VHH binders against Uracil phosphoribosyltransferase (upp). Designs and how they scored, part 14

Target 1, 214 residues: Uracil phosphoribosyltransferase (upp), of Aeropyrum pernix (q9yen3)
Amino acid sequence: MVAAVRVIGGETPLARYVLKVLRDRTTGFPEFRRYVRIAGSILAVYIAGELGWVEEEVETPLGAKAKELAPAGPVYLVGILGASLPMVEGFASMMPEARIALVAARRVEEPGRLKIEVYYSRLPRMFDGPAVVLDPMLATGKTVAEAVRLARDRGASKVVIGSIIASRQGVEYISSLYGDTPIYTLALDPELDENYFIVPGLGDAGDRALGVEP
Below, E stands for the ipSAE of ESMFold2; O stands for the ipSAE of OpenDDE; V2 stands for 0.75 times the mean of E and O plus 0.25 times the DockQ between their complexes.

## First folded at step 4 (VHH)

Design a22 (framework vhh_enristomig; at its last look DockQ between E and O 0.35; V2 from the best seeds 0.00; counts 0 for: pae E 4.4 > 2, unsure alone 56.1 < 65)
Fold by ESMFold2-Fast, scan of step 4:
Structure a22 (fold): chain B 214 residues (1-214), chain A 129 residues (1-129)
Amino acid sequence: as target 1 above (214 residues)
Amino acid sequence: EVQLLESGGGEVQPGGSLRLSCAASGFTFSSYAISWYRQAPGKQREWVSTITSGGSTNYAESVKGRFTISRDNAKNTLYLQMSSLRAEDTAVYYCARTYTFETTYSGVTIEGWETYDYWGQGTLVTVKP
């Protein structure tokens, strides 16, 4: 009936402040990139609940014992190249032991048919832990869906998606293919324009985050 | 471990035909899609064709209608039947293990694939001018 999505903008004013900076057309690329990194850190706080944890006992400097949590095993971040790079860095800053994988894809459009080719990847042979697929913009969802498929094919029993802005269309597409895959996003925007940009969105995340327009 | 070994390359006249083979070992061949790629002197690697585990085929625009990809799961072998060969087809041809998916959303068929770094050694095809 409904897409599995958690909109973080409704849960913390910090997420809405980050969105304000990223959406503002006057924000330059250094500040835009800084806030993409901050968005990654915020996503890590919320997505951590989907990851495996174990209790460990530690001794404090006072000789007293305390029980706290540690990761149950390896955690993988799967960044969709380009604008995801500062986002991945922000996430990893909160979980320094997270492993980083990368995927680059191209779209081939034909009448009645859309092909997604992954032309570069840096992936583990097998995922021996959960995978978090990160892309600032979940527009059509097609590239993210391909990354989810690759992680699952390589043994990831749990895959979670993190984005800064997701479109309703992209969320519905992911849910139609992978209904059990949680989507965490700072904002859920209603529409795509004729060029498949999210509206109101933040424009081209790659151009704005990396400062290079190909 | 995983091995892919291409063969069948050689010299051929323009308009001729040639069949390439790729012998696979070290994995369950029938469970994977396999692709053909080529690299001509001074050019970047170009995707040529993919065949899925289910037998669905895809082709680069430059070879559609001239090349046919096929597989024999009993022999763990991939084939590329090339016809109407042109000077532009001169390249080293590689096979590579690929992961694919296919689904339909809102009446549009959507296909995805990735080629892994399980490349063969390559086989040279030279179309004489």
Scores: ipSAE 0.012, ipTM 0.409, lowest interface PAE 7.3, mean pLDDT 85
Fold by ESMFold2, look of step 5:
Structure a22 (fold): chain B 214 residues (1-214), chain A 129 residues (1-129)
Amino acid sequence: as target 1 above (214 residues)
Amino acid sequence: EVQLLESGGGEVQPGGSLRLSCAASGFTFSSYAISWYRQAPGKQREWVSTITSGGSTNYAESVKGRFTISRDNAKNTLYLQMSSLRAEDTAVYYCARTYTFETTYSGVTIEGWETYDYWGQGTLVTVKP
């Protein structure tokens, strides 16, 4: 299932260029981190259409009035820690007044099943505006789904998901739980490997963004 | 429309006591942290005390042990009981709806912090020199 997903790589060559850099095994961690940030900025441009806006008049240095748009209220970014930090920064650079929340999860050893534990979060008690959940890799979708649940349970009026690469399996999982939640991703890849890495993917986004040598 | 209305200010001798109230309307009072701030003439507005939606309290060092913040969620009212007042407590006192983030670790909330998005016109407290 591919409901409510928008694949930005099909809409702008800039997304394809960013993907080329991020997928390339030879890209070192400073450049990888820089391009994760750029991916976040691209997502902000495309996700902006899902957010609420109001008209606002401003006066130019010429003394003339112009009607433009401003956010209708607070916007929240929910970063899925691993590699989301530069992505969140890139998104925030486009919407500087967005408020940042964080979720950290780890894999828990279970026989024959991927299980995650959210062991740390920094969240508003109440979301008084839309939330954008950002995770570079929407693989199985389990951590993203938990972040969506947390935002909705805390009153988020709308939740939108942004990723660099999503798997078909991850999109289907999110759609089965939250069919009204749009997913924006630079690429949609066909499969996960036996370790739940996206294929062709880009490897471990956390390792590559945060300076861990493979 | 969000409304915060402070009352209970007045003149008091050093060492005296006052009780400030803040009547709240236009929002779900019990869901928000609420704070007191104050501003003395010629100074910046400073934080005094906060009570969270869960009832946890904290205080600026300068008032700890002398001021007590409380809330009555049934009456949508915030209070500040001030005692052992000093000349440096002279200020306009404001209540403010505080915006709360929480840090949770292993299912337990271990940290929260506040900022504000609405406040009232204030009530003047004057402590005679």
Scores: ipSAE 0.159, ipTM 0.644, lowest interface PAE 4.4, mean pLDDT 86
Fold by OpenDDE, look of step 5:
Structure a22 (fold): chain B 214 residues (1-214), chain A 129 residues (1-129)
Amino acid sequence: as target 1 above (214 residues)
Amino acid sequence: EVQLLESGGGEVQPGGSLRLSCAASGFTFSSYAISWYRQAPGKQREWVSTITSGGSTNYAESVKGRFTISRDNAKNTLYLQMSSLRAEDTAVYYCARTYTFETTYSGVTIEGWETYDYWGQGTLVTVKP
């Protein structure tokens, strides 16, 4: 099964404008963070369709009854540190009751292999609902795949991926492992460079978002 | 509106048993982990037990082997069967819609992190001779 990929930039001009700002090399880190947050919010609107909802009745200030929707259960955001921080906040602003889990991972280059090491995680012992894995850059797919695995292993009922930019290679990689995991991204870029950066991409999302270089 | 209502508290002798209930409404009960907490006089509220939506259970070390948490999703009710009660079990017991977490750093895992968003009013359990 091939993972479904929804490219939001093709559907709304606002997403393309967000991409314009984020891709622009002249955008400073304050504005970059702001628009990463906006991207998270946009993703929330679309990814919400993947989540479970139940009808609930509410009483309005006029004393009338109205039927609307509430989450069927807990929703977990799995943020891959650290560029995802603003992104997670953006998403959470749209779903304030979402729980936030965190994963910190680093790439370890071995001969002929890129390995992902998770050196920090704050995860639920058991997921009691769907998990949304958030990473601004779905490059090789390795880091995101690891987060997906962690969520699945801990019982997530459904896993959905949200990114700002995904590469073709990254999408293919995820599809090869987790074909039933939908991917939502603002843009799909065609390739990675020799350093595994998405091209044209937006550079290093962590450096640009946090304003701190390792 | 989310509501949790505890019941079943009372006075019991040491070594005795009690069964607490927590009636839930206003949300999809079966989709959430639910926990028991307790607060003794002059002490901080402490976690007692949690049952996940999937039915997995966890207990504080102080109550392990004596307390049993369970749930009836059809009745939207959480239970706590307490046995071999001790004086130190005296407290107001609360149920809460809860999320449990674990943190792993450099291979070391710390378990027992929890968050909650709704509480009941509590039920008093008094263990006295």
Scores: ipSAE 0.083, ipTM 0.504, lowest interface PAE 1.7, mean pLDDT 91
ESMFold2 (binder alone), look of step 5: mean pLDDT 74; pTM 0.752

Design a23 (framework vhh_enristomig)
Fold by ESMFold2-Fast, scan of step 4:
Structure a23 (fold): chain B 214 residues (1-214), chain A 129 residues (1-129)
Amino acid sequence: as target 1 above (214 residues)
Amino acid sequence: EVQLLESGGGEVQPGGSLRLSCAASGFTFSSYYISWYRQAPGKQREWVSTIDSGGSTNYAESVKGRFTISRDNAKNTLYLQMSSLRAEDTAVYYCAAEYVLTSETGDTKVYAEDSYDYWGQGTLVTVKP
């Protein structure tokens, strides 16, 4: 369901500026990583509205009272290893109380059968609050869907997805499985190529963000 | 809500043919790798065949050349055309759908039965001599 995704590029010129830098093939890995981090911070501003808040009264240095907001409880970021690392850091810089969980996944195959294997995770025994799943690229949606499943299975009160670029196919896939899961993305791109890279996209986010090409 | 519903099973004589169907709803069928599994009484589930999102197919050696897997993405339906049936093909047949990570994030590998996310109720095939 495309209608279930919030495209931040339509809401702020900062998101389009970030996309310009990340899409540009001439952008080197240090600059690419910096802008993945900035994208994470922008996502935090928008996703914060999905999280629980409580009103609290504080006393200012002048002795006056002010009513402001504080988190209603724990918030978890679930980073998909590798290219999500600077994105998670960018998000956490805006919400330093956020707890960080990690999922490393790969495709696993033998003749006739395919699976996403989670070969490493750092997850709470139970999510006692909302979870924000972060991955720069929502291409087919399959790795992100596995992270959403893990968070829901462990009791997350709400799951939200943040990406830098999502494909229409990936959004549809997530919506078909988890229709109540909001997707926030800087851009929504129309197509995947034959190798399932998002087009126009930004290429391989892992290679470009981490500076290590295997 | 995800549902897989198999149909087309029944009794058949050795050498006969049957066509199984699996109707899918509640997910983007065209994106999934869909498989047929079977389970004979008192035995573990056995993989039979898989068709990927692009239409490429794989078969267990025991059914290769006799069974044909196919899909109709417009109708959200998976098929298994079975020919030259043998007594050892007697089993409950299940369709299963699984997550598949594409080339967006790395190397490809595949796991067995316990890795599938969605399973149907099954349809019984009995080959009677």
Scores: ipSAE 0.000, ipTM 0.134, lowest interface PAE 14.2, mean pLDDT 81

Design a24 (framework vhh_enristomig)
Fold by ESMFold2-Fast, scan of step 4:
Structure a24 (fold): chain B 214 residues (1-214), chain A 121 residues (1-121)
Amino acid sequence: as target 1 above (214 residues)
Amino acid sequence: EVQLLESGGGEVQPGGSLRLSCAASGFTVSDNYISWYRQAPGKQREWVSTISSGGDTNYAESVKGRFTISRDNAKNTLYLQMSSLRAEDTAVYYCARTYTFGDTWETYDYWGQGTLVTVKP
């Protein structure tokens, strides 16, 4: 475990229940997608503490005044396509004013190297608020690291990462590049296999969440 | 304190084999990405192989199929088994703690002192 990672599965039984459903090989794609959405909502509850808030006064139906919190400014969710889509939706359901940016990346074989190529993005010209990078699986960390770099290059003063399962290797990679970037994940798993899948993990999140195999 | 100490180099004939060792102290090899690099006389340092914290391995194309990286977690030691050695493999070999796989020439961490491998006809 690295100091920059917060493992939510250790903090609430609800996260472990979500992990049970997502890890179970018998869970079909509609239920898998539903629980990826729920994972996004849980992440929103915990990551909210990293975001800016301001006090606002409201009048209740009884005519009394109350001070509560509202977002200090724009918040951006940066979804890594494709399995992140229900996760982004789950997060946004808790914070409907959040803006959504997208990054699509692919693995490209290079001699002796795993290369990640971003082949599509929909990003703001400037991030005028915090960015939350969302990917269900933080495996090698390379795709997430690229999304963090893009957000920082476009002015994000704060970047936070949310995942459902992170590998120890992926957390170490992110922490070596971006030590000030918090990582929130439901589970931290010890290993990657030879195909860069997280073990014990949950298999291929894209296939299982979207119900379509490319 | 973080230390890496390479050993096992020497002279070998073409087609021969050598096993290099890298003894680590001040950190655990199973918790880190660790790489082998080499530097031939008059050339820049070249990436050879990496093993991840999870045990996944990658190799430079020039050594793929001939070299095998491994570790012994109980001994906190990294190994490079070299077979079918060629004159072009002559170099000082270094181990390094690193943050990534592959052919990256930069590490964010620590280098060992190196061990010389000479492939003589």
Scores: ipSAE 0.000, ipTM 0.111, lowest interface PAE 16.9, mean pLDDT 82

Design a25 (framework vhh_enristomig)
Fold by ESMFold2-Fast, scan of step 4:
Structure a25 (fold): chain B 214 residues (1-214), chain A 121 residues (1-121)
Amino acid sequence: as target 1 above (214 residues)
Amino acid sequence: EVQLLESGGGEVQPGGSLRLSCAASGFTFSSYAISWYRQAPGKQREWVSTITSGGSTNYAESVKGRFTISRDNAKNTLYLQMSSLRAEDTAVYYCAAVYEWSGSYDEYDYWGQGTLVTVKP
C-alpha cells in the first residue's frame, strides 16, 4: 500500500459533490465533462503542495511590498488520452503556465495477461521540472505506471499522479513500482469488475466525458 | 528459457551488510524494469525497490537510505546492496522483471526463486 495516497473526498465537501455528479447515472455527458474539468481544478489545488515554489517579492498598487510564491520552474501535465482531456484543462486553468504532454495507450488482452501498449506520445525530450500524470480513472494502474516510467526515464525526479477515482488494486500496483510517487484522488474505491472497471466507480469515463462511444 | 536466479543471501548481525545478486537469462534484460521483493514468514510479499530500464531507482520507505539497487546490463545482473540491516529485514528476497516498453498486467512477467536473508538478533 502507498503511504502517500491522499483521498481528497475526505478533505473537502466540494470533492464529494463533484463525485456525486460524476457517479450519478442520470448525469448527461455535457455536465459530466464539466465536472471532470472541475475535478481537475480541485486536484490542482491539492497537488500544488507537491510542486516546487519560490518566494517572490512584489510591489502592490499601494506601493507596499508583499512576499508571495511563484513556480520554481516548468511544471508538466501528462494527460492520458482520452477522458483526461477535460481534467487536464481544469488543472491548467488553475496553473495556466503548465506545459501539457500526452500519452495514448491501448489495452491488449492476452491469455492470462493484460498488456498496455503506448502507441502515441508527446513528451518533452527532458522533464526539467515536476510531472503530474492525470487520468480520471486509476483502475489497474498499468497505463498510469507506463506514463510515470516515461516521465522518470526522461529526467522527472518528482512525479505525482492525479485521478478522480482510484481502485485499491491500482494504487497498490503503482506503489509496487513507484512507492515514492504520491497519488492524489477524489475517491478510493475497493474493487475492479471482470472488465477492469472500478466499482462502484462512475462507469466509462471516456464515453461519459467525451460523448462519443467508439 | 527465461530465468531469474537470486544469490547472496545468508546470516548477518544487526547493523551488518549484504549484497544480493539476481542473474537473468533468456530475455532482453536491458528492456525490463527489475524489482526486489521480500516475504517474511507469516507476512504478505512486500515491494522493496525497483530499477527501470533507463536506470531510475525507487525504494520502499522502510529501506530508503539503507539499500541501493543497481544493474549491470552487460552482465544481465541486478544488485541490491543492503546496509544497516535490522531484524525486520529478515525475509526471502525475490527479483522480478516486467517488460516496461509495453507494460503487462497481473503481476510481473518473470520471478526468481528467492534468496534467504536472516538478520540474527
Scores: ipSAE 0.000, ipTM 0.145, lowest interface PAE 16.2, mean pLDDT 83

Design a26 (framework vhh_enristomig)
Fold by ESMFold2-Fast, scan of step 4:
Structure a26 (fold): chain B 214 residues (1-214), chain A 121 residues (1-121)
Amino acid sequence: as target 1 above (214 residues)
Amino acid sequence: EVQLLESGGGEVQPGGSLRLSCAASGFTFSSYYISWYRQAPGKQREWVSTIDSGGSTNYAESVKGRFTISRDNAKNTLYLQMSSLRAEDTAVYYCATEFTYGSEWTSYDYWGQGTLVTVKP
C-alpha cells in the first residue's frame, strides 16, 4: 500500500547476499563494515534513477563522439552518524562528486513523548540539488524524518531515503509525513522490539559497523 | 482511546480567512506537542505548524506570518487561524500528535481524519 517503498532484496540476489552477511551473528566487525559499504554502493545503483541527469557528448580517445549522462547539478548525501559512515562511503564510491552532509541525533524522553534531538549537523546553507538521506536502519523513522525536514527547509525539493533494513512502522511513519519521498531499502522487516530494534534485523548497526561499543 | 477530530474547513476566496479546530480526547492534551499538517492533491504531506506543551510555536516558512497555531488546554482543543489564504493553501489539513511515548517501551503517532480547505477565486 505504501507505493514509495522499493525493496531491493526483491530485485537482485546480490542484495540478499549482502543481507545474509550483515544479519549473521557470527560476522565480525571488519566484514560487517565491508558489507555495509557494499550495501551503500548497491543503493547508489538504484537511487541514481531518482537523481537529475543531463545528456553530454564526449570525445573518446579514438576521436569518435559518444552521448552519455552526467549529473545535472550537485548531489548531496546526508549521512546519519554513526553506522551510516561506511554506507556513505560506499555510495560516494559510485558517485565521487557527491557532496557529504552529516546529521547526528539522539532520542530524548520527555513526559508523554519521545523526541528526536539533532545535536550536531553539517549541512549546506542551501541544497542546490537532490538530497539522499542515508541511515542503515530505518526503525521508527523519527531520525530520518528529521533529516528530511532539515534538507527540505534548506531548499531540497527532491529528497530520497536509503537504508539497509527498514521496519514497516518506520516506512509508514515516513510515508505519513512525506508521502511521495521515495524510500529505497535492501530489506523491509515486519516489527520492532521494545528497545526499537528491527526484528529480525541485524542487531546494533553502529556497534557492528564501527567496531566500538560505547 | 485516543482521538483527534478536525473541523472548520470549507471554501474561501483568495485573501480570505478560516479557523480550523482539532478536538483531542483520550490523552493528557496539555502535556504533548501537537501539530498541523496538510496534504494537497498529488503532493506530499507537508508539516505546517507545531505548538509545544509550554505554548512555544514553530511554523513552516510557507505559512509564517499568515497562520497562527494556538491551544486551549481547558477544552483539549488545538486551533489554526489562517489568514491571507492563497490557492496553494488548498489541502486536507490534519491534526497530529506526531510522536508520543505512551509507556516505557512504546511510542505512538495519532492522526485525525482531516478537514478540507479549498481556496478558489
Scores: ipSAE 0.000, ipTM 0.104, lowest interface PAE 16.1, mean pLDDT 82

Design a27 (framework vhh_lunsekimig_d3)
Fold by ESMFold2-Fast, scan of step 4:
Structure a27 (fold): chain B 214 residues (1-214), chain A 123 residues (1-123)
Amino acid sequence: as target 1 above (214 residues)
Amino acid sequence: EVQLVESGGGVVQPGGSLRLSCAASGFTFSSYDLYWYRQAAGIERELIASITSGGSTNYVDSVKGRFTISRDNSENTMYLQMNSLRAEDTGLYYCARTYTIEGSEVWETFDYWGQGTLVTVSS
């Protein structure tokens, strides 16, 4: 009886070191971006176990043959723009054959309401392999849920979520909609503040990772 | 756990009035903007009225001047007073609590919904 969430900070001190740098208010945007990239690479190590693999035979420099693993088929990363950009790059650096899909969403204010609109996407016509949805912050889960829906609607039989920090509420939201979708995160933080930022969190991931404040 | 429970729906004739209530629990009621949505058969849910934590209200044009949204923070309850009801007001009415987060460059919106209360305007 467990939530479909794996908290990597409990499994390696390296994840906690990354979190220390990202959470530290004094970390400037170049180092923040570097450690978002490193977080993506760490996530790749753990999420790899969710992906399909096949044995392949290779010849070593000594002329001997060895059997090792290769991806069973295409693997897709689905990055939620903007702060996910260095995270996607970090993940892809560990799996260079991964294909990159992108979803860009924005706030749309209408009289009396606020909603999220996906205004740009680069998605395959069909996901013929597993999809890994990447967003540094799994706060409410709504944007991530939309990306999961898009991947499943286009044929992805396996979808995995990777984040740097997830809120309890965001995990519960995703689990209520997609109970078979594993969530991998470096940290699980207990609450959202009055401005709905994850607490203790790391502040605004977009501002800190990209160095541009809109 | 966040919970919203609507009540007050029923059958009324055109020109009649109803007051809907939304009883909330599991969050700090006074801190959130709250919404009434309506869903007719075969149509997506539409926003009818909103009230901010500060008490500012907004209405869709079709109900403006006929409906009044209000809140009682001491009772953790939101209301929708519906006057001069028309046949086109028939539908399932939902209350919702929405919050928006900006943890990256994009805003994320999270909605909690009640189960709905049915309003039927018929002669």
Scores: ipSAE 0.000, ipTM 0.117, lowest interface PAE 16.9, mean pLDDT 82

Design a28 (framework vhh_lunsekimig_d3)
Fold by ESMFold2-Fast, scan of step 4:
Structure a28 (fold): chain B 214 residues (1-214), chain A 123 residues (1-123)
Amino acid sequence: as target 1 above (214 residues)
Amino acid sequence: EVQLVESGGGVVQPGGSLRLSCAASGFTVSSNYLYWYRQAAGIERELIASIYSGGSTNYVDSVKGRFTISRDNSENTMYLQMNSLRAEDTGLYYCAAEYTFTSGDTYETYDYWGQGTLVTVSS
């Protein structure tokens, strides 16, 4: 029936405006970071539908009762360090009760092959609710796939992926391993270059979001 | 030095009960995170239950309300009480213990695994 990937750029002009700012090579790091944060907030609006909710009754200032929604339980954001930091903050600004977990990974380069090594994580031993894995760039999908595996192995009731730009190859990789894991992204780009950057993409999200170029 | 030995597996009819035991040596169950994993034929090993050092527990949805993880610190043993067993519960059950330490901001974990015990739910 429907594909597991949802391209938000096709659903709201605001997402395309965010992409314009982030893709533009002339955008400086402060504005780039600001728009990564805004992208996180937009993702929260769309991903909220994947999370559990319960009806709660509240009393208004008029003394009347109203039924509205509240989270059914804890929600975890799993940020892929480093460029995800403003994205996580943007998401959390919409859901302040969300808990934050972190994964840091590095590439182990081999001719014709890309390996991912997780060298740092701050994860709960068990997820007592859904996990939202956040990474601005879903390039090969390997780092995100590892974060999804860690969340699932630790009992996450549901795992959802949020990105700003995903490659076709990365989406296919995730879908081949975790076909039931929804992917929400502002843009879906067609290819990767020889250095595994998404094309047309937005360049190096870490350098541009953090303002530090090692 | 560290060993986990499972026992209590066997053949049981649907709707029946089994209690699995995981006897630990070389470390104390009260000071570690403990897990039960299940592996069915042709399916990847899945985490089904956990118990933390403070006693809090978690379960995968398919076993919630039917399975109970517990530990006896005096016996240095972890248990999995399995009630209302179904055919899909058939598989190899592994107990596992994680030893996690930190070096600066780096998290490192050593996993200790049992050899597995077979549970067959059939008539």
Scores: ipSAE 0.000, ipTM 0.087, lowest interface PAE 18.2, mean pLDDT 82

Design a29 (framework vhh_lunsekimig_d3)
Fold by ESMFold2-Fast, scan of step 4:
Structure a29 (fold): chain B 214 residues (1-214), chain A 124 residues (1-124)
Amino acid sequence: as target 1 above (214 residues)
Amino acid sequence: EVQLVESGGGVVQPGGSLRLSCAASGFTFSDYALYWYRQAAGIERELIASITSGGSTNYVDSVKGRFTISRDNSENTMYLQMNSLRAEDTGLYYCAKTYEFTYGDTVEGWTDYWGQGTLVTVSS
């Protein structure tokens, strides 16, 4: 299967402006967090096309009738705890009826391997609508893949991934596991460094978005 | 459609042996690492044994020397041979399809599908 990735930076100058602010090493954490929120809102505009809509008729204040769209049902945002929080908020600002689910995960070393363990989740049943998994950085794809698996296990009718920067490697990993799961990202970067940071990337999204350095 | 079906569980005396099987369909079996997990009462599900697509194996310390994982790519089946069973080996045993990813010297495993489990009871 060919990777199902849509790179929004190729479609609007606004996405590239957001990326410029986020990539710039001189951008402070308040401005970084602000632009993570803006990125979430941009993702909502593009991901809306993957969601279910129904046509309905409304009456304007002038007494005239107009046909427009409304959501076909609930939409679940699945935020991976940490840097995704302002991104989830940005997305939700465009779709205020969206429901929010949360996943916190860690990497656990075992003999000969690394495993992702979910140590906290707030995941409702999602049989009545699609899920949008949101993480600013799709690096190795491991944490995002676990969130996709959990959303599918909870019955989500469709799962879509949104990121700010995805690595080629992470996209290929997701596509190898979930061929029909679309990935929307502002940028697709070519490589990971030895610590699994996306290059050129934007550094540590958690530190920069949350304003907390360990 | 991906399917993993475990079999071979049962009741056995301490010191006895069982062989678990995991029959797979819906994916290219030879391309994936395969893992055995155990879920005991009151204990979180733990990884017991793994086998890579190339045949390399890993075991948790508590089962080393007693359990042997193997795979038969022609039959799309993975096995867990369990010898010298102890009461603490009692639990539900799950097979899992895992994509292994190597970056530099680090090997990562990601489990994207589980079987239904097979019960192993070591008693009396």
Scores: ipSAE 0.000, ipTM 0.121, lowest interface PAE 16.2, mean pLDDT 82

